VH-VL binders against Soluble guanylate cyclase 89Da (Gyc89Da). Designs and how they scored, part 3

Target 1, 197 residues: Soluble guanylate cyclase 89Da (Gyc89Da), of Drosophila melanogaster (Fruit fly) (q9veu6r1to197)
Amino acid sequence: MYGMLYESVQHYVQEEYGVDIWRKVCHIIDCKHNSFKTHQIYPDKLMPDIAEALSACTGESFDFCMNFFGRCFVRFFSNFGYDKMIRSTGRYFCDFLQSIDNIHLIMRFTYPKMKSPSMQLTNMDDNGAVILYRSSRTGMSKYLIGQMTEVAREFYGLEIKAYVIESQNDISGGTAGPIKLTDGPLTVIVKYRLDFD

## First folded at step 18 (VH-VL)

Design z2 (from z1 with light chain Q89L)
Fold by ESMFold2, fold request of step 19:
Formats: C-alpha cells, structure tokens, sequence
Structure z2 (fold): chain C 197 residues (1-197), chain A 119 residues (1-119), chain B 107 residues (1-107)
C-alpha cells in the first residue's frame, strides 16, 4: 500500500489516542519508520499489524481498529483536494458508489502503482444498497466499511450501517490476526449491505 | 479547582438497578475520557467502564458488559453509570476518574460512592 | 493480563525515615507505570507517572524509578501525612491493572 494510507493512520491515531500510543504501536511491530512517504509502497501486512498492536494498547477490537483506519483515510485525503473529485460524482451517495471504479482510474495519474479493488453497485432500494467488492487483498472488509461510512457522513450527511452479507476467499471480518495473501490467482469477493439511516 | 463528585450509590437487592452520577467541575470536561472503577476494601481498584471524550465510543469490563451502561452529558459536565441486574459481587466503592485525551493514566479521581448489593 | 506485585505488603515506619516501595510486573511495561496514594475515605491521588515523572503539586520527597519489570517509589523523608496505602498501575497493555497495595503505617 502507498504511504498515504499509513500517513493517515499515524496522523489520526496520534490525534485520537496520543503520541505515546503511536510510539507503543511502533515498538510492538518493530517499525523502523519515523514517518511515511506518501508515494512510497509499504508492505500490505503493516496495516493489520498496526491494528493488532493498537488493539493491544487501547482495548478496542481488531475490527474496530481496522474500521477506524478506513475512516482515517477518508478524513486524511479529503484535505488534499480529492474531496472535490468525490463531490463531482453527483448529489447522492449512490452516485458516488457507482463512480468508485472511475475515481480509482483518475487517481492512477498520481498513484500509478495503486492496486485498487473493484466496487460495483448491484442493488438499490429505498433504504439502502448492495456493493459487490472484488480485490486481490484479504482482510480489508472492516477497513472498507469504515471508508464507505466516512464518505457517506462527510460528503452526503448520511449515516449508514454497513455489514458483510457474503464473502468468498476472504478472512472473516470478526477475526483478529495478520493479513494473508491468497495462493494463486483467486479473487477476494465480498458483498456488502449498506442500510441508509 | 478540579472536582469529581460521585452520587447515587446505596443499598440494593440482587437483580436491582442503580444509577450513578459523577458531577465534574473546574476543568474542560469534553477534553477528557472518563472511566468508572471500583474497589473492594483491602484490594486495588479494578476498571469497570470507559467513555471517549466525544461520548461516541464506550467499553466495558467483561464482568459488567450487557448489564452496565456508561454515558456522559458534555453540556452539563456529568458522567453516568446505569447499573442493571446487580449481583452481590458488584458490591464496592465506585469511583469516576478522568484521563486527558492522549494520556492513559487516571490523573484525578472522585472520593467514591458506595454500592452494596445484598438481600 | 499483566500482574503487578507490590512489596512489602505492610511497612511500619516512623516519620523522618527514608522509605522504598517496590512494584514488579509479570512482563515488561516499558516506563508506563504510575504510582498512587490513597488515604482512608478518599480516592487515589496520582503521585508519579511514566515511572519517574512527578505529577503536578506532588512534593519533591516523592520520587519514582525503574523500567521494564522493576519499579520503586521512594519517600526521602516521611511526613506524618504520608501514612496511606500506595498502589502502582501499569498502563502499557490493556487491560490496565493495579498492584495489590502497600500499606505504610506508623510504628
């Protein structure tokens, strides 16, 4: 993952839990970085490792920490002008949901090595939506729930409840542990239900 | 002057309910995470529950989860603990304590309110 | 969870004496250790945090030292108001835990 993701985690962990918590986390995971570089690629495993360490220091669950990190990312990049790109997708949150893959394509001009998931809106009704997520990464279900929840609140004034209704080739969203790569060319597939408040 | 004043303790039968309050003054209440702890005579304090400074997130010791509910009113500088389905082993002196956001030690405590659960 | 063992359990001393209290952790807690004083009928009062940093308005006769698993609280010249129970707290790993206490009593 790009350093921007880890910058967002460091920034908001320090803001919410304090600098000492971040130092404890870095000590636990034996992290050699005093700062992350926005455009540098860092190991994907670092994200769940930070979540596990933060869980140990704060008493919050691994799943809560991963969700929090997803919210951190949205809060972080919205201050760098990407908020206008999100708002340009349309007036309603479902307009954003239908545009996610195009947003990722545009971001590749700045982040050419970005490995983005596919997120396809497959159902809409009066009270919510269903998203089909496809990725080569496992263990990101709570992180993505955090991202979608924060976009809905920040940009659309909408409180949503998001949860996994089906998954293939993924690690359960309630299980603590390090992220694992799948063997071979398997695709992680997750179906999310989003209930609009 | 910083003050934390607990109230609402008393004698209650097993299975009963009790609501504790903690009135805060002399500091910016919304900058602090708040905790409830309890202490049996002759032993060290034991953590019960916490609530984030914003009030948006709460956590509970396993022994009280589902029975106790922590809440706060930042406009009126008040912390609460709703205690339901009380048991004899909930008998203790209950303290509210504050933690400055980003710190992780309790820097001020109230004097406590006693809770006795017996038939 | 991390167990803190305090020693001695009770210490009988006279005013003016130098007192050293011990707190041992079952695993390293780095320097994330605090010391509290509790008098009968009162809530705990923070004395030391970060193993060695004195809290605001705490008299200079109180000092803390140690790291990792071994910590001490020293009172250089005991005053009459210092008779109380003393607790250590680790705040490195959740759940944060207290020791069982050391009672300082008048000889």
Amino acid sequence: as target 1 above (197 residues)
Amino acid sequence: EVQLVESGGGLVQPGGSLRLSCAASGFTFSKYWMHWLRQVPGKGPVWVSRIYSSGKRTNYADSVRGRFTISRDNANNTLFLQMNSLRADDTALYFCARVYKGHWYFDYWGQGTPVTVSS
Amino acid sequence: EIVLTQSPVTLSVSPGERVTLSCRASQSVDSYLAWYQQKLGQGPRLLIYGASTRATDIPARFSGSGSETEFTLTISSLQSEDFAVYYCLQYDYWPYTFGQGTKLEIK
Scores: ipSAE 0.566, ipTM 0.828, lowest interface PAE 2.2, mean pLDDT 87
Fold by ESMFold2, fold request of step 19:
Structure z2 (fold): chain C 197 residues (1-197), chain A 119 residues (1-119), chain B 107 residues (1-107)
Amino acid sequence: as target 1 above (197 residues)
Amino acid sequence: EVQLVESGGGLVQPGGSLRLSCAASGFTFSKYWMHWLRQVPGKGPVWVSRIYSSGKRTNYADSVRGRFTISRDNANNTLFLQMNSLRADDTALYFCARVYKGHWYFDYWGQGTPVTVSS
Amino acid sequence: EIVLTQSPVTLSVSPGERVTLSCRASQSVDSYLAWYQQKLGQGPRLLIYGASTRATDIPARFSGSGSETEFTLTISSLQSEDFAVYYCLQYDYWPYTFGQGTKLEIK
């Protein structure tokens, strides 16, 4: 993952839980980084490793920490000039949901090594939506729930409840890379239900 | 001058309920995480519950989860603990304590309010 | 869960004496240890945090030292108001835990 994701985690962990908690987390995971470089690639497993360490220091669950990290990214993103991209998708949250794949294409000009998941709005009704997620990464379900709930709140004033209704080839907890169930391409598939308030 | 004043303790029967209050003054209440702890005579304090400064996240010790509810009113500088389905082993002196956001030690405590659960 | 063991359990001393209280952790807590004083009818009062940093308005006669698993609180010249129960707290790993206390009483 790009350093920007880890910069967001460091920043908001320090803001919410303090610099001493971040120091403890770095000690637990034996992290030697003084800072993350925005455009440098870091191991994917670093994210769940940080979440597990934060869980041990704060008493929050691993799943809560991963959700929190998803929210951290959106807060970080919106504070540093990406808000026009989100707002250009339309007035409603579902306009954003339909535009996620296009947003990722635009972001690849800046982040050419970005692994681009597919996010498809497959169902929409008056009370919510269903999203089909496809990716090469495992263990991201709570992180993505965090991202979607924060986008809804920050950009659309909408409180949503998001949860997984179906998953294939995904693992709970840490992202260690794609699982190799076959000698062909590996794909994590997750269906999310989003309930609007 | 920082003050934390607990109230609402008393004698109750097993299965009963109590609502504890903690009135805060002399500091910006909304900048602090708040905790309840309890202490049995002759032993050290034991953590019971916490609530984030915003009031939107709460955590509980396993022994009280599902029976106790922590809440706060930032407009009136008050912390609460609703205690339901009380048991004899909930008998203790109950304290509220504050933690400055980003710190993880209790920097100020109230005087405590006694809770006795017996028939 | 990290167990903190304080010693002695009770210590009888006279005013003016130098007092050293001990706190031992069942595993390393780095320097994330605090000391509290509790007088009868009062809530705990923070004395030391970070093993050695004196809290606001705490008299200079109180000092803390140690790291990892072994910690001490020293009162360099005991005053009459210092007779109380003293607790250590570890705040390195959740759940945070207190020691059982050391009662400091007049000889």
Scores: ipSAE 0.553, ipTM 0.819, lowest interface PAE 2.3, mean pLDDT 87
Fold by OpenDDE, fold request of step 19:
Structure z2 (fold): chain C 197 residues (1-197), chain A 119 residues (1-119), chain B 107 residues (1-107)
Amino acid sequence: as target 1 above (197 residues)
Amino acid sequence: EVQLVESGGGLVQPGGSLRLSCAASGFTFSKYWMHWLRQVPGKGPVWVSRIYSSGKRTNYADSVRGRFTISRDNANNTLFLQMNSLRADDTALYFCARVYKGHWYFDYWGQGTPVTVSS
Amino acid sequence: EIVLTQSPVTLSVSPGERVTLSCRASQSVDSYLAWYQQKLGQGPRLLIYGASTRATDIPARFSGSGSETEFTLTISSLQSEDFAVYYCLQYDYWPYTFGQGTKLEIK
């Protein structure tokens, strides 16, 4: 994953929990990075490792930490001037949900090596929506929830509840690292329910 | 002067409930994380629960999870601990303590309020 | 969880004496160790944080030292008001844990 994601985590972990917590986290995972380069690629495993270490230091659950990281990204992303991009997707949160793949396509101009997931809005009703998530990356289910929740709140003034209703080939909370179920590439499929009330 | 004053302790039967309060003064209450700890006579304190500044995030020790609820009223500078389904092993002196964000150590404690669970 | 072992359990001393209390951690806690004083009928009072930093309004006779697994609280000249139970706290890893305490009593 790009350094931008890790920059966001570092920034808001320090803001929320203090610089000492970040130092502790880095020490625990033996991270030698004092800073992350925005456009540099870092190992995907680093994210759950940070979450696990943060959990150990703060007492927060692994899932909470991953969720928090997702929220961090959105907040950080907005500071980079991408708020206009999100707002341009439409007036309503569902418009954004339908445009996520397009957003990722646009972002590839800046981040060519981005491995973006597929996001499909499969159902919509008066009370919420169902999203189908497909990715080659494992362990990011709670991260995505944090992202969606933060976007809803920050850009649309909407407090949503998002939760997993179905999951295939993904790692449940508290487990880090890739799981190879077959000899082929792993495809993670997660179905989310979003409640808008 | 920083002050934390606990109240609400008492004698209760197993399965009963109590609500503890901690009145804070002398500092900006909403800027601090607040904690409940308990202490059995002759032993060291044990952490029970935490609530962050906004009151939206809480944490509990495994021994009290599902039974205790921590909350705060920042407008009235008060911390609460709702204790349900009390057990004999919940008997202790209960303290509220503050933690400044990012420091993680307890810098001020109350005098404590006693909770006794007995038939 | 990290276990903190304090020694001695009880120490009988006289006013004016130099007192040294020990706190040993089952694993490294870096410098994230605090010392508390608790008098009868009172809540704990913070003395030292970060292993060696004296808290506000704490007399200079109190000092902390150590790192990793071995920590020491020193009272250079014991005063009559210093008779109490002293606890160490590690706040490096969750859950935070206290030692069992050292009781200073009058000889």
Scores: ipSAE 0.884, ipTM 0.957, lowest interface PAE 0.5, mean pLDDT 94
Fold by ESMFold2, fold request of step 19:
Structure z2 (fold): chain C 197 residues (1-197), chain A 119 residues (1-119), chain B 107 residues (1-107)
Amino acid sequence: as target 1 above (197 residues)
Amino acid sequence: EVQLVESGGGLVQPGGSLRLSCAASGFTFSKYWMHWLRQVPGKGPVWVSRIYSSGKRTNYADSVRGRFTISRDNANNTLFLQMNSLRADDTALYFCARVYKGHWYFDYWGQGTPVTVSS
Amino acid sequence: EIVLTQSPVTLSVSPGERVTLSCRASQSVDSYLAWYQQKLGQGPRLLIYGASTRATDIPARFSGSGSETEFTLTISSLQSEDFAVYYCLQYDYWPYTFGQGTKLEIK
């Protein structure tokens, strides 16, 4: 993952829990980085390792920490002007949901090594939506719920309840690790239900 | 002067309920995470519950989850602990304590309110 | 869960004496250790945090030292108001835990 993701985690962990908590986390995971470089690639396993360490220091669950990190990313990029891209998708949250794959394609011009998931709106009704997620990464379900919840709140003033209704090839408990692609680039399939209100 | 004053303790039968209050003064209550702890005479304090400074996140010890509810009223500088389905092993002196956001030690405690659960 | 073992359990001393209390952790807690004083009928009072930093308005006769697993609280010249029970707290790993206490009493 790009350093921007880890910059967001460091920033908001320090803001919410203090600099001493971040120091403890880095000690637990034996992290030698004083700061993350926005455009540098770091190991994917670092994200769940940080979540596990934060859980051990704060008493929050691993799943809560991963959700929090997803919210951190959205807060981080909206402060640096990426909110224009999100708002350009339309007035309603479902306009954003329909545009996620196009947003990822545009972001690859800035982040060429980005491994983006496919996120497809498959159903929409008066009370919510269903998203079909495909990725080469496991263990990101709570992180993505955090991201979608924060986008809805920050850009659309919408409180949503998001949860997994079906998954294939994902790791239970939110631990991420390397995966083997069987027949293509996307091996993890998750269906999310998003309830509006 | 910083003050934390607990109230609402008493003698109840098993299965009963109590609501504890902690009145805070002399500091900006909304800047602090608040905790409840309890202590059996002759032993060290034991953590019970916490609530974030915003009031939007709460956590509980396993022994009380589902039975106790922590809440706060930042407008009136008051912390609460609703205690339901009380058991004999909930008998203790109950303290409220504050933690400044970003710190992780208790820098001020109340005097405590006793809770006794017996038939 | 990290266990804190305090020694001695009880210490009988006279005013004016130098007192040293010990707290040993079952695993390293770095410097995330606090000391509390509790008098009968009162709540705990924070004395030391971060192993060695005195809290606000704590007299200079109280000092803390140690790191990792071994910590001490020293009272350089005991005053009559210092007779109490003393507890250590580790706040490195959840759940945060207290020691069993050292009772400091008049000889």
Scores: ipSAE 0.570, ipTM 0.826, lowest interface PAE 2.2, mean pLDDT 87

Design z2 (from z1 with light chain Q89L)
Fold by OpenDDE, fold request of step 19:
Structure z2 (fold): chain C 197 residues (1-197), chain A 119 residues (1-119), chain B 107 residues (1-107)
Amino acid sequence: as target 1 above (197 residues)
Amino acid sequence: EVQLVESGGGLVQPGGSLRLSCAASGFTFSKYWMHWLRQVPGKGPVWVSRIYSSGKRTNYADSVRGRFTISRDNANNTLFLQMNSLRADDTALYFCARVYKGHWYFDYWGQGTPVTVSS
Amino acid sequence: EIVLTQSPVTLSVSPGERVTLSCRASQSVDSYLAWYQQKLGQGPRLLIYGASTRATDIPARFSGSGSETEFTLTISSLQSEDFAVYYCLQYDYWPYTFGQGTKLEIK
């Protein structure tokens, strides 16, 4: 994943928990980086490692930390001017959800090595929606919840409850289905329910 | 001068409930994380619960999770601990303590309020 | 959880004496150790944080040292008001844990 994601985590972890906590986290995971480069690629595993270390230092759950990181990203990228892109997707939150793949396509111009997930709005009713997430990355289910929740709140004035209702080949959160061991790369499939309160 | 004053302790039967309060003064209450700790006579303090500045995030020790609820009223500079389903092993002197964000150590404590759970 | 072991359990001393209290951690806590004083009928009072930094309004006779797993609280010249129980706290890893305490009593 690009350094931008990790910059957001560092920034808000320091803001919320203090610089010493970040130092501790870095020490625990043996991270020698004092700062992240926005356009540099870093290992995907670094994110859950940071979450685990943060959990150990703060007492927050792993899932809470990952959720928090998702929210951090949204807050951070808004400061970078990407808020206009989100607002351009449509008037309603569901318009945004349907446009996530397109947003990622646009982002590839700036971040050509981005491995974007697939997001599909599979159901919508008066009370909420169901979205299907597909990715090669594991452990990001709660991260996405944080992102969606923060986008809903900040850009659409919606307080949503998002949770995993089905998960395949993922290591965290929700109701996990059987892991399919295939000869190919691991594909994570997560189904989310979003309740619009 | 920083002051923390606990109240609400007393004698209660097993299964009963108590609500503790901690009145804070002498500092900007909403800027601090607040904690409840308890101490059995002759032993060291044990952490019970934490609430962040906004009151939206809370944490509990495993021994009290599901039974105790920490809350705060920033407008009135008051910290609360709702204790339900009390057990004999909840008997202790209960303290409120403050932590400044980013420091993570307890810099001020109250005098404590005693809680006794007995039939 | 990290276990803190304090020694001695009880120490009988006279005013004016130099006192050294020990706190040992079951694993490294870096310098995230605090010392508290608790007098009878009172809540704990912060003496030292960060292993060696005196809290506000703490007399200079109190000093902390150590790192990782071994920590020491020193009172250079014991005063009559220093008779109390002293606790160490680690706040490196969750959950935070206290030692069992050292009681200073008058000889």
Scores: ipSAE 0.882, ipTM 0.956, lowest interface PAE 0.5, mean pLDDT 94
Fold by OpenDDE, look of step 18:
Structure z2 (fold): chain C 197 residues (1-197), chain A 119 residues (1-119), chain B 107 residues (1-107)
Amino acid sequence: as target 1 above (197 residues)
Amino acid sequence: EVQLVESGGGLVQPGGSLRLSCAASGFTFSKYWMHWLRQVPGKGPVWVSRIYSSGKRTNYADSVRGRFTISRDNANNTLFLQMNSLRADDTALYFCARVYKGHWYFDYWGQGTPVTVSS
Amino acid sequence: EIVLTQSPVTLSVSPGERVTLSCRASQSVDSYLAWYQQKLGQGPRLLIYGASTRATDIPARFSGSGSETEFTLTISSLQSEDFAVYYCLQYDYWPYTFGQGTKLEIK
């Protein structure tokens, strides 16, 4: 994953919990990076490792931390001028959900090595939506919830409840690291229900 | 002067409920995380619950999760602990304590309120 | 959880004496250790945080030292009001844990 994601985590972990907590987290995971470079690629495992360490330091659950990280990203990316991109997707939150893959395609011009997930809106009703998430990464399901929740709130003024209704090849809460169930590339499939208040 | 004053303790039967209060004064209550801890005589304090400044996020020790609920009223500078399904092993002196964001240690405590769970 | 072991359990001392209390952690807690004083009928009072920093309005006779797994609280000259139970707290990892305490009693 690109350093931008980790920059957001560092920034808001320090803001929310203090610089000492971040220092502790870095110590626990033996992170030698004083700062993250926006366009540099870092190991994917670093994210759940940070979450696990943060959990150990703060008492928050792993899932909470991952969710928090998702929120951090959304709050942070405005610094890079992506607000317009989000708003350009449409007037309604569902328009955004349908446009996520397109957003990632556009972002690949700036981040050519980005491995973005596939997002498919499979159902929509008066009370919410169902979205299908596909990724080669494990453990990011709660991260995505944080992202979606924060986008809904900040850009569309919506308080949504997002939860996993079905999951395949993903790790459960409180566990960090990829799970290899079979030989070869693993595809994580997560189905979310989003309820709109 | 910073003051924390606990109240609401008493004798209750197993399975009963109590609601503890902690009245805060002498500081900006809404800027601090608040905690409940308990102490059995002759032993060290044990952490019970935490509530963040806004009151939107809470944490509980495993021993009390699902039974206790921490809440706060920032307008009235009061911290609460709703204790349900009380057990004998919940018997202790209960303290409220404050933590400033980013410091992570308890800097001020109340005098405590006793809770006794007995048949 | 991290276990803090304090020693001695009880210490009989006279006013004016130098007192040294020990707190040992089962794992490294870096410098995230605090010391509390608790008098009978009162809540704990913060003495030291960050292993060696005195809290506000704490007399200079109280000092903390140590890091990682070994910590010490020192009272350079014991005063009559210092007879109490002293607890160490680690706040490096959740759940936060206290030692069992050291009771200072009058000799």
Scores: ipSAE 0.569, ipTM 0.834, lowest interface PAE 0.9, mean pLDDT 92

